# Ledger of designs, part 5: VH-VL binders against Putative ATP-dependent RNA helicase TDRD12 (TDRD12)

Target 1, 87 residues: Putative ATP-dependent RNA helicase TDRD12 (TDRD12), of Bombyx mori (Silk moth) (q1xg89r1618to1704)
Amino acid sequence: LSKPKICWSQNKNTVKLKILIAGIEDYKLKIEDRAVAFSANHCDVEYGFKLELYGVVDVNKSRHSNKGQYVLVTMTKLMCRNWLALT

## First folded at step 17 (VH-VL)

Design X4 (from X2 with heavy chain V110I)
Fold by OpenDDE, last read:
Structure X4 (fold): chain C 87 residues (1-87), chain A 121 residues (1-121), chain B 107 residues (1-107)
Amino acid sequence: as target 1 above (87 residues)
Amino acid sequence: QVQLVQSGAEVKKPGASVKVSCKAFGYTFTGHWMHWVRQAPGQGLEWVGWINPNEGYTKYAQKFQGRVTMTRDTSISTAYMELSRLRSDDTAVYYCARWDEDWDFGAFDIWGQGTMVTVSS
Amino acid sequence: DIQMTQSPSSVSASVGDRVTIACRASQDISSYLNWYQQRPGKAPQLLIYASSSLQSGVPSRFSGSGSGTDFTLTINSLQPEDFATYYCQQYDWFPYTFGGGTKLEIK
C-alpha cells in the first residue's frame, strides 16, 4: 500500500487536505471525529492511509471532492483554533 | 507580459486530425496546469482536458477520450492539443488556458487568443 | 457532472444601469465558482474567482456573491465595454463545467 503525497492547510475553523493523485477517479474516503481514511487504486497502484487527526472535526460539516488534479478534503474543526500539526 | 499564444486557424476535412499549439510567455511553463476549452460558434464554453506540463500527465473529458491527445514541449514552453477523427461538430474555437491556484481556489487567469478549427467537407 | 445554469440567458441594459446575473449549480459547490467575461471575437477573461474575489485589474464595479448552489454576478453602473457574454464556472468536482452564458446587450 502506497501513501499518496498529502498537503494540508488550515485556518481557525477548517483543515484542508490535498491528496495529490492527479487524474484519480474512484476513491474511498471516510472522515471520523478524529481520523481520516483514504483508499484508491490509480494506474495499478494501491494508495491508502489513515491519519489520526490532531484535533476533533465535525464530520457532518466536513466534505470532500475530486478536483481532478487532487482530492480535496475539507474538515470543520470542533475547536476554533490552529493545530500544531495535522497528526 | 504573461500571455499564451496559439497557432493559427485550421481548416480540415472530416476524419482528419488537427494539432493546435499554445506557447507560454512570461511565466514558468511547468508551474501551472494547462487546460483546453473549446467554443462552438455562437455556443458556450466546453472543457476539453488538462495537462500537467511538469510530468506530462493528462486528463480528458469523457466526450473526447480516445480522440484527443495533449502533449507539451517544455524546452519551448509549448502545449499541444491534437484532435483526431474530426467531424463537423468539432468546429469551434479552441482555447488554451492557464490554471492559477491559490492552494484550493483557482481560475483560468490567462487565456490564449483562440484557434478556430473548421471541419467541413 | 455538475450542471451550471445561468439566468437570464440574455439581458438588455443601458450604460449606467445596474445588472445582476445568476448562476445556479446542480449541487453544493461551496465557493469554487469563477466568473468570466467574453467580449465579441475575444477570449474569455477572468473577472471573479472564489465566488467573490475580484481579479486583479478588473474594475470594482464588478462583484460576485454567493455560496453553495446560488451565485450572483453584479455589475454596477454599466460601461460600454461591459456589453459582452458572461460565464460562470465550477471546479468543485471534476470535470470543470461552465454555465450556458448570459449575453448582456445594449438596450
Scores: ipSAE 0.919, ipTM 0.965, lowest interface PAE 0.5, mean pLDDT 97
Fold by OpenDDE, last read:
Structure X4 (fold): chain C 87 residues (1-87), chain A 121 residues (1-121), chain B 107 residues (1-107)
Amino acid sequence: as target 1 above (87 residues)
Amino acid sequence: QVQLVQSGAEVKKPGASVKVSCKAFGYTFTGHWMHWVRQAPGQGLEWVGWINPNEGYTKYAQKFQGRVTMTRDTSISTAYMELSRLRSDDTAVYYCARWDEDWDFGAFDIWGQGTMVTVSS
Amino acid sequence: DIQMTQSPSSVSASVGDRVTIACRASQDISSYLNWYQQRPGKAPQLLIYASSSLQSGVPSRFSGSGSGTDFTLTINSLQPEDFATYYCQQYDWFPYTFGGGTKLEIK
C-alpha cells in the first residue's frame, strides 16, 4: 500500500488536506472524530492511509471532493484553535 | 507581461486532425496547470482537459477520450492540444487557460486569445 | 457532473444601472465558484474568484456573493465596456463546469 503525498493547511476553525493524486477517479474516504482514512486505486497503484488527527473534528460539518488535480478534505474543528501538527 | 499566445485559425475536413499550440510568456511554464476550454459559435464554454507541464500528466473530459491528446514542450514553454477524427460539431474556438491556485482556491486567470477551428466538408 | 444554471440567460440594461446575475449549482460547491466576463470576439477574463474575491485589476463595481448552491454577480453602475457575456464556473468537483452564460445587452 502506497501512501500518497499529502499537504495540509488550517485556520482557526478548519483543517484542509490535499491528497495529491492527479486524475484520480474513484476513492474511499472516511472522516471520523479524530481520524481520516483514505483508499484508492490509480494507475495500478494501491494508495491508502489512516491518520489520527491532532484534534477532534465535527464529522457532520466536514466534507471532501475530487478536485481533479487532488482530493480535498475539509474538516471543521471542534475546538477553535491552531493545531501544532496534523497528527 | 504574462500572456498565452495560441496558433492561428485552422480549417479542416471531417475525419482530419488539428493541433493547436499555446506558448506561455512571462511566467514559469511548469509552475501552472494548463487547461483547454472550447466554445462553439454562439455557445457557452466547455472544458476539454488539463495537462501538468511538469510531468506531462493529462486528464480529458470523457467526451473527448480517445480523440484528444495534450502535450507540452517545456523547452519552449508551449502546450499543445491535438484533436483527431474531427466532426462538424468540433467547430469552435479553442482556448488555452492557465490555472492559478492559492492553496485550494483557483481560477483561470490567464487565457490565450483563442484558436478558431472550423470543420466542414 | 455538477450542473451550473445561470439566470437570466440575457438581460438588457442601461449605463449606470445596477445588474444582478444569478448562478445556481446542482449541489453544494462551497465557495469554489468563479465569474468570468467575455466581451464579443474576445477571450474570457477572470472577474471574481472564490465566490467573492475580486481579481486584481477588475473594477470595484463588480462583486460576487454566495456559498453552497446560490451565487450572485453584481455590477454596480454599469459602464459601456460591461456589456458582455458572463459565466460562472465551479471547480468543487471534477470535471470543471460552466454556467450557460448571461448576455448583458444595452437597452
Scores: ipSAE 0.920, ipTM 0.965, lowest interface PAE 0.5, mean pLDDT 97
Fold by ESMFold2, look of step 18:
Structure X4 (fold): chain C 87 residues (1-87), chain A 121 residues (1-121), chain B 107 residues (1-107)
Amino acid sequence: as target 1 above (87 residues)
Amino acid sequence: QVQLVQSGAEVKKPGASVKVSCKAFGYTFTGHWMHWVRQAPGQGLEWVGWINPNEGYTKYAQKFQGRVTMTRDTSISTAYMELSRLRSDDTAVYYCARWDEDWDFGAFDIWGQGTMVTVSS
Amino acid sequence: DIQMTQSPSSVSASVGDRVTIACRASQDISSYLNWYQQRPGKAPQLLIYASSSLQSGVPSRFSGSGSGTDFTLTINSLQPEDFATYYCQQYDWFPYTFGGGTKLEIK
């Protein structure tokens, strides 16, 4: 599977992840308590990854959207503090 | 001074093509995605498509697929939109607009002055 | 595609009035909504981004609020230059879509 580039940011309450694939039409994204999985077929290329997260997130308060230039994942932290790393 | 300057008004017959230019000033042209948005007389705004000026990647709204081509020339900081097989309902003002984004919040912060394209018999 | 519905489609008001304009998204878009002003014969201009953030150089009489599906643009103490058409625009889900516009006219 081809791995797309990603970048991320945080505050004490949230972690945001950008999946840097432009113009994607369909994708699958699964948020679990301590993991995020992504897959897509775009321009006949299979993309995918799974990340084991540094901390625990609240799945029910997490979301994702296709913003066009990237897919944005917004995850609500279970504990209100900064993570030392994404994973 | 950051601005986008578009080519002048065009009058076309049905079946013809039109190519509109949009020259960028005062910022790094390849640092922002360029969009095209049109507005029929007395109507709202309609997204046509985008181009990444850095590498030339494009995507178009479905209704324009097969009739629109967006290109750029980075040496003169200019984007182009060409619309072919024109119909009367393509009569509109065509805008180029820069998408500016601060991590996850973005907007069309700079617009060209618009190019009127009139398609009539 | 996300449908953006603006109300009212037009409004008449006087200089000095307070006006509110509503925008409703067909699904939750968080705060990924912008407002633009278009004066007659001119290109649109950005007023508000991120639902409530005022663009640099925009007068403080403009404000935005809302999240999720319901958003409001408020203009306090209308000035003659504020008589224009206002558009909301979402960018949570590609393709980006605009509301139908609200025309603000002198009463």
Scores: ipSAE 0.801, ipTM 0.928, lowest interface PAE 0.8, mean pLDDT 93
Fold by OpenDDE, fold request of step 21:
Structure X4 (fold): chain C 87 residues (1-87), chain A 121 residues (1-121), chain B 107 residues (1-107)
Amino acid sequence: as target 1 above (87 residues)
Amino acid sequence: QVQLVQSGAEVKKPGASVKVSCKAFGYTFTGHWMHWVRQAPGQGLEWVGWINPNEGYTKYAQKFQGRVTMTRDTSISTAYMELSRLRSDDTAVYYCARWDEDWDFGAFDIWGQGTMVTVSS
Amino acid sequence: DIQMTQSPSSVSASVGDRVTIACRASQDISSYLNWYQQRPGKAPQLLIYASSSLQSGVPSRFSGSGSGTDFTLTINSLQPEDFATYYCQQYDWFPYTFGGGTKLEIK
């Protein structure tokens, strides 16, 4: 599996991930309490990763969407504080 | 001044192809995705596709798959949209539009003046 | 695809009036919604981004609100140059889609 480029940003309440696969259509994404997993096939390349998150997120308040230019994952932190790292 | 300048109006027969240009001024061309949006006379706005001018990656609306080709020439900061196998319902004003993004929030903040493409027998 | 529904399709008003235009998304799009103004024979212009952020250079009489599925564009104290067609646009899910537009006409 190829690991796609990932960018992330945060505030005290949320962590956002950009999974940078331009033109992506179909993907699988699973947000767990302390992990996020992604898989996709794009242009005959298999992409995937599973990250253990620095903190715990509220799965029910988290979401993802395909922006076309990238996949955006918005995760709501369980604890309202900045993370020292993504993982 | 930041602006997009498009090529002039086109009149085409059904089955022909049209290529519209969009030249960027006042900003780093490769730093923004370029989108194309069209508008049939008296109708709303319809998204056609985008191109990443840096790598040249493109994505088109399903409706135009197989008929549209978006390209760019970074040396002259120009984006192109070519639509082939034209039909009457392709008659529209075609706009290029710069996508400006602040991390995850973005918008079409700069639009070309539009290019009228008329397809008639 | 996400469907964007604007209401009303057209509205007549007078200079100085307060006008409200609604935009509804077929699903939750968070705040990933923009508003554009298009004057006759001209290209669209960005008014509001991220649902409620006023684009630089746009008069403060324009404001946007809403999140999720329901959004509103408000014009306080209409000016002559405000008579135009307005469009909402979502970019939460590919492909980007626009509302059908609301034509604001002079009464």
Scores: ipSAE 0.920, ipTM 0.965, lowest interface PAE 0.5, mean pLDDT 97
Fold by OpenDDE, last read:
Structure X4 (fold): chain C 87 residues (1-87), chain A 121 residues (1-121), chain B 107 residues (1-107)
Amino acid sequence: as target 1 above (87 residues)
Amino acid sequence: QVQLVQSGAEVKKPGASVKVSCKAFGYTFTGHWMHWVRQAPGQGLEWVGWINPNEGYTKYAQKFQGRVTMTRDTSISTAYMELSRLRSDDTAVYYCARWDEDWDFGAFDIWGQGTMVTVSS
Amino acid sequence: DIQMTQSPSSVSASVGDRVTIACRASQDISSYLNWYQQRPGKAPQLLIYASSSLQSGVPSRFSGSGSGTDFTLTINSLQPEDFATYYCQQYDWFPYTFGGGTKLEIK
């Protein structure tokens, strides 16, 4: 599997991931309490990753969407504090 | 000043092709995705597709796949949209629009003046 | 695709009036919603981004609110140059889609 380029940003309440696969159509994404997994096929390349998160997130308050230029994952933190790292 | 300047109006017959140009001024052309949006007379706005001027990657609305081609010439900061096999319902004003993004929030902050494309027998 | 529904499709008002335009998304789009103004014979212009942020250079009489599925554009103290067509636009889910537009006409 090829790991796509990922950018991330945060505030005290939220962690956001940009999965930079422009033009991606179908993908699988699973958000868990302390992990996020992604898989997709694009232009005959298999992409995938599973990240163990630095902190715990509220799965029910988290979401993802295909922005076309990238996939955005928005995760709500259980603890309202900045993370020292994504993983 | 930041602006997008498009080519002039076009009149085409059904089955023909049209190529509209959009030249960027006042900003780094390769630093923003360029989108195309069209508007039929008296109608709303319809997204056509986008191009990343840096790498040349494109994505088109499903409605236009196989019939639209977006390209760019970075040496002259110009984007192009070509639409082939024209039909009467392709008659519209075609706009190029710059996408500006602040991390995950974005908008079409700069628009070309539009290019009227008329398709008639 | 996400459908954007604007209401009303047209509205008549007078200079100085307060006008509100509604935009509804077919699903939750968070705050990924923009508003544009299009004067007759002109290209659209950005008014509001991220649901409620005023674009630089746009008069403060324009404001946007809402999140999720329901959004509102408000024009306080309508000016002559405000008579135009207004569009909402979502970009939460590809492809980007626009509302049908609201034409603001002089009464």
Scores: ipSAE 0.920, ipTM 0.965, lowest interface PAE 0.5, mean pLDDT 97
Fold by ESMFold2, fold request of step 21:
Structure X4 (fold): chain C 87 residues (1-87), chain A 121 residues (1-121), chain B 107 residues (1-107)
Amino acid sequence: as target 1 above (87 residues)
Amino acid sequence: QVQLVQSGAEVKKPGASVKVSCKAFGYTFTGHWMHWVRQAPGQGLEWVGWINPNEGYTKYAQKFQGRVTMTRDTSISTAYMELSRLRSDDTAVYYCARWDEDWDFGAFDIWGQGTMVTVSS
Amino acid sequence: DIQMTQSPSSVSASVGDRVTIACRASQDISSYLNWYQQRPGKAPQLLIYASSSLQSGVPSRFSGSGSGTDFTLTINSLQPEDFATYYCQQYDWFPYTFGGGTKLEIK
């Protein structure tokens, strides 16, 4: 299972992840309280990962989208503070 | 000064092909993705596809898949769009546009002047 | 694909008027929406990105607002050079899609 490149950023309310696969047609993404999981089959490569997050997110206020150059995951933090790390 | 300059107008017959060029000035050509957008006379804007000029990776709108090819020549900072098996409803102005992005917010911040392609018998 | 619906399709207004143009997305696109101005015979030009941020060099009489599915472009104190067609564009989901445009005619 290939692991795509990821970058991330945050403010006190939000954690954003970029999953750096361009032109993806379809993918599966699951956001849980303290985890995010990704999988996709793209150009005959199977991609996937699961991250155990540093903090807790509000699943109902979190979203994801295919922006073309990458998949963007936007997670709303349950407690408004900076995380020390992504995981 | 950041600028995109496109090749001149073309008149084609149905079944022919056209290749439009877009030369970039004033920025690092490989640092931004290039898109193509067309506009039929009196109509709105329609996304055609994109190219990553650094690697040559392309993706096309489903409507154009199999008829469009986007390429580039990084040595002259030029992107190309070739559309084959032309029909009369391909008559449009074709624009190249630079996608500029600050982390997750992006836009077409620079557009070429447009290339009119007329397809008539 | 995300459908972008603009209204009205055209509007006539006088210099000095306040004009509001609406754009609605078929699903939540957060704030991933841009506005472009196209004068007759010219290429589109970026006005607003990220729903409400003015592009450099755009007059402050232009403003954008909205998030989710409903967005507006407002022109305060309409000027003669604002005669153009205005397009919204989403980039939350590939492929990028444009609204059908709103033609603004100045009486």
Scores: ipSAE 0.814, ipTM 0.928, lowest interface PAE 0.8, mean pLDDT 93

